# VHH binders against Protein ECM9 (ECM9), part 14

Target 1, 377 residues: Protein ECM9 (ECM9), of Saccharomyces cerevisiae (q02202)
Amino acid sequence: MQSSLPLCREFFEKITAYLDYHDFRLTITANQPSITLPYYVDEKAHSIELIIFKTTFLSLFQEAHTYFNKTFSDQSGISNENIYYMTVGFLLTTPENKTVYNVHEDLLKRYFQDNSVLVIPDLLVKEVRLIQRLLCSSNNRINKSSSLWILYRKLFVLSLDANTLVLPDILFVFHSSGSQHFSNYYCWNTARWFYDNLPYNKRIELFNLTKRFCFQNVKDCSSWSALAYMVCQQEEKKTDNIRDFQRLTSSFNVPFKINKVDLNFQVQPADAFTQELVKWIDRTYAADWPPYLCLLQITKFNITLRIEMDSVLLTWRNEILNFEENSGHIKMINNTPIVPEKFSNDLLTSVNFAHFGYKKLFLNKFLDKNKKEQSDS

## First folded at step 4 (VHH)

Design a25 (from g4 with D33S S60Y E106S; framework vhh_8ghr_2)
Fold by ESMFold2-Fast, scan of step 4:
Structure a25 (fold): chain B 377 residues (1-377), chain A 121 residues (1-121)
Amino acid sequence: as target 1 above (377 residues)
Amino acid sequence: EVQLVESGGGLVQPGGSLRLSCAASGFTFSEYSAIGWVRRAPGKGEELVARIYPSSGSTYYADSVKGRFTISADISKNTAYLQMNSLRVEDTAVYYCARESYYDSSGFDYWGQGTLVTVSS
């Protein structure tokens, strides 16, 4: 019987080591005939990478699953420490196993109520580090796991207790995880939750990070959707996120209070952001939909901004007409601008078809939204 | 800009008392932050002595000072205090006031200049 789970324990210790590094990467690679080591640590000035060979990864998988099968048979006398290490092995090899994830979370919850449940040194500190590093890993099954992102919120709340020395590095985690997985829905959904619950200074930093990320990742629908949310802040959803945070603080008996004044401050006024976004679209010749969708979402919640858009609508309509007069009608298929075959090798013209095509799509959808509101009044 | 300014250090005999003050500017104690006192003695590593979340009043103390030191914060004055009683020779160190931001895994994001506490006869 694998009661000690040596591989699960070893990788827990390796992943939770290295206090001075924020940039920790976990990589699984094919075995190299010239390398006899089960894993390799590549340490650089500002980053560290744990490279696990596939045979070692398979052994880790087998160790965790063998122990789980014995536990599933309802054997008595199994230690909580071994169950914990088994769950770590599953998070590394089979992160979407909801049953084992629930066991992991239950053990942590019981530990915070009674520390004698798990005899593991610096468990909270190591758990925060473990989950952050998993969310920042290159493994797409791990970095987009909804369960791990939910656990991260809970660990953040628990870290507010004065008994921990490790604070979650949320800015690094969102940037790293967002960069590792294109359109990481749960990453950016969790960013919305943090935005609603952070003090004003940290909300400014998260907003600026999200905005910079979006401008550098024009195709990422998830990050742009989060940015639109942060600008508009729908009251009902904000209230839900604040209530969830308060529920967690109560559930974990964390004596933390939020300054109500800080929660009501808007980082950037919607009109100022709208002006910045329109100018950015024009300057960069944005040729992808997410910035335009962001602009639609922002203007949907502000009647004054819709009126102020009249000058933008006129300008963009004239630009589209001038382009179509010279290059032909912009054809749309499934809301995507089509570049005519005769222009397929003309890079500048093909970019212009996308740019003016998405402006055209924006105008059509913007006018449709205004028409629906007018019919309701 | 964020600044933390310590005061109240000095020379004291074993068994004596000192009160350290940390005046903060550039942020308010009502925000999501903890204020900690970290000490560093010559030839030794840094030790977190005490921590407080001013908004909740939650406190932490190192085992080495528990029962002897008391941390407190005055939100209206934006000032944190460390009351040190029953001082021992091994308490001799430079004491730093530090702000601990809950989003930063490094722990402390802003530090004061430090104030020297010498316990000797």
Scores: ipSAE 0.000, ipTM 0.190, lowest interface PAE 15.8, mean pLDDT 80

Design a26 (framework vhh_8ghr_2)
Fold by ESMFold2-Fast, scan of step 4:
Structure a26 (fold): chain B 377 residues (1-377), chain A 122 residues (1-122)
Amino acid sequence: as target 1 above (377 residues)
Amino acid sequence: EVQLVESGGGLVQPGGSLRLSCAASGFTFSEYDAIGWVRRAPGKGEELVARIYPSSGSTYYADSVKGRFTISADISKNTAYLQMNSLRVEDTAVYYCARDSYYDSSGYFDYWGQGTLVTVSS
């Protein structure tokens, strides 16, 4: 029998067909080399790219939306498989449609409890692969989709059932999605959620990946904010993330029970991380704010770390004074160091103004927070 | 009853080697069990040094020990090992063997050994 959603089904099969191939790219282009080709698969030794032409993408959109409209007016001839393929088409073309997202979620919940609901081989494995590839795609509307990141959390919860040995490749997804788009808020916010709900060994892996990513992406405020969160761990936000996880397990009738033991065990001791970050800043001549903001965030409510920072503050103050004696006073406008016009074409001196300027901004903000905390205590 | 018993600690000079052993009893290594070595130095928190999934052979190492330490497991003896080479003064710590379970509700590092002291000094 023929499916009434041939394009939705075809793209689901194409996106999920390549086993264990991480460098899978999805591209939509207006340039069509032949009218007879709906899409093209560019298969190379270490990468696969599915190129969908704009006219075919619009046909996919039309197919999914036409079926959706018909199902609201006429219930005859509706199969769960066709509803599933329709929802996949929406995830590719209109991922923020909450109504279709809810239908997709309901089908997955019903399938997990009774696999006869959908006669699609290896559905959960393919669904995980589909969503991971969408989140890792170069399409910024898709890789930043809050709905797709929420669905990814739900797929993780569904994968915890004892009868299903499917584990999402979360480390690859966070690295790839973060790399595809600068400051991917929902990506790194979801990393915090996983950090609070993962077993300790997986938290260590996620922490190390996040730290490595931050050190390679100095300007990425979202990843650095996630790193600071993982070091400091705020109990209120951790409790919220755990409650959300419990809500999802209940919603999907997953038999997994969370009796999480808090071992008071840090992935990396905050003092050791603080020392590492200070040394990294000095060694790399960090000239961007996020690492300094991370230092502020991890020391904000930790008296022991604030005392241990005294030697760093003295060293940085002396470095700033020595630099200012030779190069002139560092001026700050809107929390940004200003490079004097006479040095604007000297790249090395410009970098030094940014480096010592952000150290100066850090000192000013650190001392202001210290005064406020002393008056509040 | 589940027990993890460490052995092989001691005093060694910088640049020397030690092999720690962790004998597990009361359970058999499954595909969801990981064995980790966690150390605690005076004045510092706990640091995960290395982890192995005995059934798959998958391993993790902290950056501080990567290339110097090797974790292994003998499933038939239900024992995990940490081979420590090129030891440094900063490796001085109490080393704990711990079981980590990925796919259950028991939580993190649900069973711990008693610890074995490693002292690296001249």
Scores: ipSAE 0.000, ipTM 0.110, lowest interface PAE 21.8, mean pLDDT 78

Design a27 (from g4 with S58Y E100G Y103F S105T E106S F108M; framework vhh_8ghr_2)
Fold by ESMFold2-Fast, scan of step 4:
Structure a27 (fold): chain B 377 residues (1-377), chain A 121 residues (1-121)
Amino acid sequence: as target 1 above (377 residues)
Amino acid sequence: EVQLVESGGGLVQPGGSLRLSCAASGFTFSEYDAIGWVRRAPGKGEELVARIYPSSGYTSYADSVKGRFTISADISKNTAYLQMNSLRVEDTAVYYCARGSYFDTSGMDYWGQGTLVTVSS
């Protein structure tokens, strides 16, 4: 049987085209009556956008699934290349299918051990590019896929051969994927894993990107959680991420060496960050919980920072009392500040109720940590 | 040089409508040129609300404006439009016309001066 996967192969080639282009966008969109094209490519000097229409995307889905069904009933004429292209079709259309994901990963692992298993030029480089571009896609089924984020970690490990391989552009991936899916849990969980395993200079870049992203995305619980982790970092969780990295390097027979001094370096002192975050909250009138939760988490494990918060707590308490004297008592429902109906059309006052309400919630939680232990009994 | 000039902003009541115009000079709408409308509200980040490829007619919209806003282009006049219907207080922002290739603001390489849209009672 000759290859019957023309769409799977074509989209693999389109998505992995041009080694020197870093800015790639994959857009999957509804068909529009005036447009007869199945897809098109917008290629500029430094950027590419591949726009795929829904009917073409469904045809890709059908091609991949039809081939997969045939592999269970008839093994004659099946090549590893066709299996690979089929799995690419699944990663594009149904990345949550663990069976096909396992086939894809197994084929890559076999290829790493014996390059004759899969005859595709520059496969590792193209695979890295494919997965990065999928994670940067506008399709929420793809950009938040736990399987694709796990594969990205494995590809990072495979790219660590100091003599030959180029590292993926992780910073663009995290920023792009985080921007396209609000509170992308696996994106920011993977950022924690990379933070623990990157050399110091790349760790600085990832920390600064995460901090900048959080300050621009106040409501994003996942990115703020990752930022808190990077600042306060628990030794046990760091050890687990390092052990996972070591297991992956052993599984793929990749030699690696990590600098012990580099692993213990903190990018920004926790006290300096705490001061910066408090000032940012005050300056921006932060009206959403994640920055306050971050502040709570980073002060939780550091007695010196808890003591240094005393002046902040006093200042915030006085601000709250002054606000409540002028505007009325701040009511909370399910840990959310309620804006009185009479102020609902006053944007500034509404923001102030949220801002001082979350400061009030922060004070209560910060002061009430021992009472919380007691109240559970 | 590339220049984009917006017009049509103003004060409107909730539920009202406005049509923004973007006159392009220094280039002509080509097969691959994308024109977008980006808004910035005070204290908020930039949001790409609508995008069009004038030569193909392909359009895309942010979820926040789908069904309410319509982007269009007149190639002969080298002008793009944003028809804004069922306006909400939350639509209050400075609206920028931009040229680019991406579905987000990072792909926009040339921007207009902006036009203010205020939706209030």
Scores: ipSAE 0.019, ipTM 0.556, lowest interface PAE 7.2, mean pLDDT 81

Design a28 (from g4 with F29I S101T D104E E106S; framework vhh_8ghr_2)
Fold by ESMFold2-Fast, scan of step 4:
Structure a28 (fold): chain B 377 residues (1-377), chain A 121 residues (1-121)
Amino acid sequence: as target 1 above (377 residues)
Amino acid sequence: EVQLVESGGGLVQPGGSLRLSCAASGFTISEYDAIGWVRRAPGKGEELVARIYPSSGSTSYADSVKGRFTISADISKNTAYLQMNSLRVEDTAVYYCARETYYESSGFDYWGQGTLVTVSS
């Protein structure tokens, strides 16, 4: 009854159907008692949202798992096409299942070596679209899945060999996935990997996207850590990301060599970025640690930037002293500035305690000579 | 057969302008491929002066030519251009159009024949 996997196939087809829309979102929502539709497509001028109702999602889960149990115990007459659709159902409902992920990846590898294994036209194009849209979904189990982000790197490598234009979608994927899940570790870790391996023009675009995202998401430690990494020119991790890219190109037999010209160009000079970040902190009255940690990380071992910070340190010290004279001493507990109870209902004064408190924490850590690592992360 | 054919070189006075063209045939310029302009002056090494990724429109320039040279591409004509303004005697060189790919460690897999640019009185 479930041997044909109609729901798994249908959702694969629906998720991969829209070629010209980069702003595609996948949403799983509670099914209303009066609604009889399995899903709804909300199409607007520049965006599409596929809304899957919870009841349909549970049916998809049941279809995939029932088929998996059948194939595990009875392997007679099972087609690779049906196994593939089953794995799609798992990626939508239980992306953390490593066994099914490995089956999915194995089928893709075999397909690229022998197209007779899976008779799906333009499988690579559809697979890239599927994985990108899953990573952009509202489901936190999907959008932060380490396995899906690793698969995305592999698909990027395969897309280079197949001459598939996927680079415009990459920027949307990072923005969308980052927006769907606060501090999405694997999303922003993968952004670092792409930054080190993309052509220079795309590095510029990814850097600018990451910077804009951070300025709009002050509390997001993962995006700010990625931004600091992109500015710092951290050679060891860059070498690791490049080596991983080369390993993947070798394992998929993609003829690739690193373009050294692209690797030598810095997107934004570190001094220019440092000045921009300091001005942004002052203008926005930044009241969260991640921008300050970013500033600390980019100045950590750069002697020129550390010297240039002298005027900033003096200005911030004087601002802190003036604030403390008027509002009382800023107390820190576990590196967090404490707002006195008498000011708890005064939003402006509360923000000022946080702002000048984090400036104070930054000064203390910047001047700390006891440890090379000056981060509390 | 992949070919890059340059045109537009010649003799020009200091402060003058020239526009170089690079017509590509046998392939369509893509996002994974860039078109670069590399010059070689007598007694000097090769210098990458400008590059463009035609599909995205992204460009980069050597410090020696920033503000003076502009690279562009017409995807429909499969042709890249280098607009050279405020030319100096030091810009005298043979200018090569080259396809830069993400797949090559040197960056360039196909080169044109070169076009001579002479800046003198």
Scores: ipSAE 0.000, ipTM 0.163, lowest interface PAE 19.4, mean pLDDT 78

Design a29 (from g4 with S101T Y102F D104G E106G G107S; framework vhh_8ghr_2)
Fold by ESMFold2-Fast, scan of step 4:
Order: sequence, then structure tokens, then C-alpha cells
Structure a29 (fold): chain B 377 residues (1-377), chain A 121 residues (1-121)
Amino acid sequence: as target 1 above (377 residues)
Amino acid sequence: EVQLVESGGGLVQPGGSLRLSCAASGFTFSEYDAIGWVRRAPGKGEELVARIYPSSGSTSYADSVKGRFTISADISKNTAYLQMNSLRVEDTAVYYCARETFYGSGSFDYWGQGTLVTVSS
């Protein structure tokens, strides 16, 4: 018997309908007893929010899974279009399902080689829009999904030579997704991949966005780790990211040539950034580890920068000793400065214990940097 | 390799003077933590008597030696000095040159072999 996926298809069409808005939001909300609607659209002057009720989300899950189970039986009338809509339902409800993700990816790959495989108008344009909106959603299961970030990378590759594709709005996605989930590992790991493969002008924009995001989100270890990566000369990791890009272009038969001169151009010299970061730490009285870890990671790969840090080390040593003479010895537990109980209600002194404590931790690790160290955010 | 070597110890009369030297090798004073002079008297604990930040020349002293001892450093010779004036019997100790770390205030990661100072009669 002929089966359909009305809910999976409807959400695909609804999510991809608003083509001209960057600030489209997808929200899943708790059940409301007085409302029997499957979803609600909140339209504002420059934003659209699609609000899906939890009961509808569960119905979407059930529809997708029921169809998936049915595909294990011999069925006449199974279309590639219905399989596609089923995979969209899984991406919305269970993006961690690798089997269905692989089916989704295979359909896109086949479509790129032969557009008759999926008869859906502007499929790749809508696919890019769908995936971007999922990654920018408030649902932390979706916005941190490794599978969705990998798919986004593949969609970028597909956009380079296809006349039906639009270039993904990478800057908006990284800012939005990073803001939705604290320390979004796959978001910022994907930012490193894009940094290594983007043309120079877009690489500058991504670097500046990442730096601004870090300075506004001092506790976010994932964004600070990405910033350190963008500043450092990590040739092996850069080579891996470029090789991965080349594998994807081959897999999708996309003929694209990267300008190697642009790929080797530095956005900001490491010494200039190091000076900026030290001044920022001192000016803001930074009281969280990620900026210090970033400084450590940058200086680790540059012997010249290590030597140039002599004046900073001396200044910070004197500041720590002066503080300890007045306020007492800074104790550390699991690489975290401990504020003495007598100062717990003194916000300024508490911040200073953290600030000078992390400077102290930095100095110790800088001295011992011949050993590999991992620090938690 | 990192090494600190002290010299200049010896026997001196009360009220006399001695100058201790600490030659550093395997690192530069501008790259690492402060240089301190720590003494250990027979049957007593360790006492930090003086420290210097060689690049800035900033110094500090224990109250027991303030006004009598002067710490200095010569960056070009990579050597720190402790000038000890108006010596007292209670200054008798083994004097160690050490690099002070910030992992724990007053903690030291590299030590010299020590030089004996005896103030007698």
C-alpha cells in the first residue's frame, strides 16, 4: 500500500519556505493544554520563529520511524522523495542516527550527479537553508550534532560549482550556533575547517568574528581553542583539513581549485595578536582560564614569542607577589583558584584571586611547557 | 641543563661582611622566576632571606636581615649576589641560591648545592 509522510514533508516545506530571512528560529516548546495546533509561526519585522509543540515533535518522530521500519519490507511505490522526507524527520528528532544520516547523504550525492534522482525544486538551496536553520535552533541536541556539522561541511563543498546552490551563510551560523550552546565543540571545530578552506576575504571575516565572540564569551573554551588554532601555524592540522576538503570534492565530483597563495596568507601576525591578548587580559582583569590557555597554546609553537614574553612574565610575577603579600597565598584545587571564605562576599577581591590565580597557573605551565598539558574550561 | 652554583661562603667574625655569588647556567634570568637566597641553620627550618627579579631589579628581604643584606643581579654575567654586612652569630647557616616558582608562593624548582657561612666568636 502507498504510504505518505505528511508531517515530515510539511516541516521540510515550512522550514525552507522563508528564503530571504537570516534570523529564522526553530523552537521546540512544552505541551500547552489549551492549544491543539501542531505548530505556530511568530512573524516579526526582521525575524520568523517556528514554534513546534512537544506533542507534534513526538508525532513527527513516530511518522519518520514508522516509515523507516516499513522500508525493511518489500514495498511497491517507495519513492526517493519519500525516503528524503523520512530522513528530514530523523534529522529533526534523532540527528545522532548514523544509518539514516548516511541514507540522507547518499541521496544528496546521487542527486548532485543526476538531478532526476530527487524531483524536489531547488533541493540543494532548500537543503542548505534547512541545515543552517537546524544548526541555529535552540535545541541543543540539534545545534551540537556532529552529523549535522559534517553535513554542513559537505553542503559547502557542493555549493562551489552547482548553479542551483547558494553559498552557505557561514558567519551567521557560527555566531548563532555558538551563542545557542555554550562550548559547542563541533561548531567551533567546524569553524577551524572552514578557516583553512575559505578564500582570504572570508577567512578574515571568520577570524574577526571568532575573536570578537571570544572577547565577549570569556568562559567558552571551544571558541577560544578555535581562536588559538587560527593564530597558530599548525601545518599538520591545516593539511588534514585541506585533504578532507579534497576528499569531499572528489566524492561529489566538484571541480574546484583552491588558490594556494591565499591559503598561506596570515590574517593577523601571531606576535601582534599575542600583544593584543595580553593587554586585553590586563585591562579586563580576566578571571577565567580560556584566554590564558589560548596565550599558552600560541606561545607553545613559537620560540620567538616565548622569548618575547619575558617582560610579561616579569610584570605578572610582580603583580602576583604584591597581591599575595596583601591578601595571602593563592591556593589552587584542580587548576582552579580558591577564594578564601573571608573574601567570599568581596566581589572585587574574589575576582582578583581568580585573575592572579590564573596568571600564576599560566606562569607555572609556561615554565613547564616541554610537557603536554590539557586544561579544562 | 639548568644549574645554580654558589660561592663566597666562609668563616667570619661577628660584625664582619661576606659576599655570596650565584652563577646560573642553562637559563637566562629574564626568562624564569625570581632568584632567592634561602638559608638553613643547624636544627632549624628554612628561611627565605632575600629575592630579586633580575630584569626589573625589584628586591625584597626578610625582617631579620633588612638593612644588613643587599641582593643584586648582573644580567650580563647571569649571576646574582648577596652582600651580607654586620653579620651575627644567628646568621650561621648553609645559604642556597634557588629559582622561586609561583605554583606555590615560596616554592623553588631548582636549587644550588649550598654554601656554608659560619659567624663565630
Scores: ipSAE 0.000, ipTM 0.082, lowest interface PAE 24.8, mean pLDDT 78

Design a34 (from g4 with S55E; framework vhh_8ghr_2)
Fold by ESMFold2-Fast, scan of step 4:
Structure a34 (fold): chain B 377 residues (1-377), chain A 121 residues (1-121)
Amino acid sequence: as target 1 above (377 residues)
Amino acid sequence: EVQLVESGGGLVQPGGSLRLSCAASGFTFSEYDAIGWVRRAPGKGEELVARIYPESGSTSYADSVKGRFTISADISKNTAYLQMNSLRVEDTAVYYCARESYYDSEGFDYWGQGTLVTVSS
């Protein structure tokens, strides 16, 4: 009667074994070609896929949950290593279980205070690799987990220690996780936290990645909100993120301090970005709201940019009037431009109604904000 | 022993060019370390004019020099360069090469001895 966790341990070892693979996929399938295969590893030059058959996934679930029940009813023969492997099994099968997540985090925290607590080789390196691969997985229950994103921030702080062999690949994680789940709130909220706590060179890289992602994912409200945040430089929220970083460094006894001189450099001037965004909107005939909302958000926080928008407002107003003279008046319902049914089969005209409709909505909201500000003055 | 040695300063006429070099020894660049050029003019405070992260190649410039100055680095030689074009009288200053660590320092922890640049007719 061994109380070992062979499946939990095996999958931990499989997920953390491979180096220099960015395209890691965890797949669960009901189609089992042979009952002798519990899982399959498809290894290619630039990618790896771990395919777990449903029967094996259920066995992993049962192994982890059985051990969890034993841990709370009988403490005899229980080791910290086995508790750790059990928590890994829960992260793979039941990531929403806060109790087991807290046990996982507590063991990790205790390990960094006293290495004798867990006798697992290269634990920090493997933990970073594990959590990155879970957040980049196609499993939407895992890749949007708020608890796992919070743990990722903590692992980043721990990885700043000079004894770390592998640094988190944050740029790949944000791109991959953002791509796996539309409007991944916790992914892009975590990107804001990293942006405020990264050195200038890494902030440039994260900003450019976020901008490219937004331009390729026009409908993704979460990524566009993060981009607006990075441009606007909201001091209050930035201060909170920096304080959170400092609390984590204190909690893990990491002797780092952020260089405030570096934080004073701007990644891209707000006026230059505003000009780029306006040109992008015009060039692409953007027919979705998030780019226009981003433009509203950045101009809301900068009086100079609001004045500089006068020429854009005039141009867009004239474009709208010209379009309406030729195609009819643009109707708005619940802040959405309505494409007349007679044009529903005309793709170009339908796109134009959306494009000029959102320009019209932008102008109305821009002018309404200006009027409300005058009332507040 | 960390040491930064600047060279390439001198007298130049307005509109001229100079290239400054910063030879670093006693440390290896990490992805969190930057090399900056800081100038101090008589009667004025210090100004960071350019910064580079040698490992990534990322650069930043003060608005006063943007478009005129170019910073670069040779990682294998631990040497940073500042190419200064379209020089103005107000660029007259002692130029210092300095190392900055984002997480380990509250600013520049090692400085060179400085090289004088005089822009005058």
Scores: ipSAE 0.005, ipTM 0.407, lowest interface PAE 10.3, mean pLDDT 81

Design a37 (from g4 with F29I E31D D33T; framework vhh_8ghr_2)
Fold by ESMFold2-Fast, scan of step 4:
Structure a37 (fold): chain B 377 residues (1-377), chain A 121 residues (1-121)
Amino acid sequence: as target 1 above (377 residues)
Amino acid sequence: EVQLVESGGGLVQPGGSLRLSCAASGFTISDYTAIGWVRRAPGKGEELVARIYPSSGSTSYADSVKGRFTISADISKNTAYLQMNSLRVEDTAVYYCARESYYDSEGFDYWGQGTLVTVSS
């Protein structure tokens, strides 16, 4: 029956099972002619994959939406448990629906004030596991959902001392979600928010994870933008993230205080990171823009770093000139180095044009920024 | 899935030459990697003898092998090589091919199984 929401309840229980497993994958796939099962659980020693067939996923969608349109709209005498299960169905199938998201959030807020509002065993633990597993899913509509990432911040705030539920898995969530969706903007924007609001030891871990992720995912502009932010932390942006945290604690009536001692320190000095990044660029022969943009962003806040870059600029200028004398001028179109047609089948030469092209673009942008700073100073 | 397979080791007389090969699979050697050759002699620690960044052609060598060994890479074959000339008894070791970590120039994240090089008369 529509009012009982059996599919929404079943999938909530399936996704929140196996609490001891950290590697949980949710996959939606096309129906196979020889398989009549609605879903399949592939259980390994340390990993679980819940595979949902498309027709079953559509049935879940239909159940949740039918309840919302016909039963929930009446808004008389319906149980909070049924409302909760309906909202879970929406988070799985239509996470962009802000009306249902707000209903879900309001139920959680009321539950933290009065736990009799929702009679669901281990609700807090299951809610955290549900949202983390959705964010780690292979479904791009779910893992990049702005609503789910916002809810994750709110769960951090709502958990109070039960942040033992969020904090142990936070690194896995960012790594997994970032890996599932290339340039996951809301994932890495949320990482910036957590970086500013986490205790110092966890902040160190998140910084190190972000740096490792960037070096392994050179083309991911979202993770590199987060790394640049973590290195050069602008006071205004940090204040905004702290204010947002305070606003959420006030909105949910949560008595939580930030340890101000943690806010006085940075995980890695900008000069040390700048030296590391320059060496990494040279060693790996970096041929993608995000590392260069990161270097550009971190150097704009520190005159000492800009002066220290003088030797790098000289070295890179000489390398570019030598390359251009031997291979021809590097042509840029829309800030992208182009490979001459005669070299289009030469992978090594293509990499060389990209590497020296981005070094050239960096030099031009760096000199423009330095000249602007000098004229304004 | 990421695998490094060494070949070309064996018994050689002092003053002889050997070419070691390292065939990579599961990744492209020109894509943000360095390939190193690390040796371990019986009763001694590990020594990085040569490193190459295939994309740039940049190479480095340990002082003990400089002028005698040459590291190279064939991007089309996804394979790195170590040409060993003027071999000496002290070059006797198990030689490992290793992929350098993206996080640190001195860190290696994947290793081959090793190939034995014995220099003796």
Scores: ipSAE 0.000, ipTM 0.355, lowest interface PAE 12.1, mean pLDDT 82

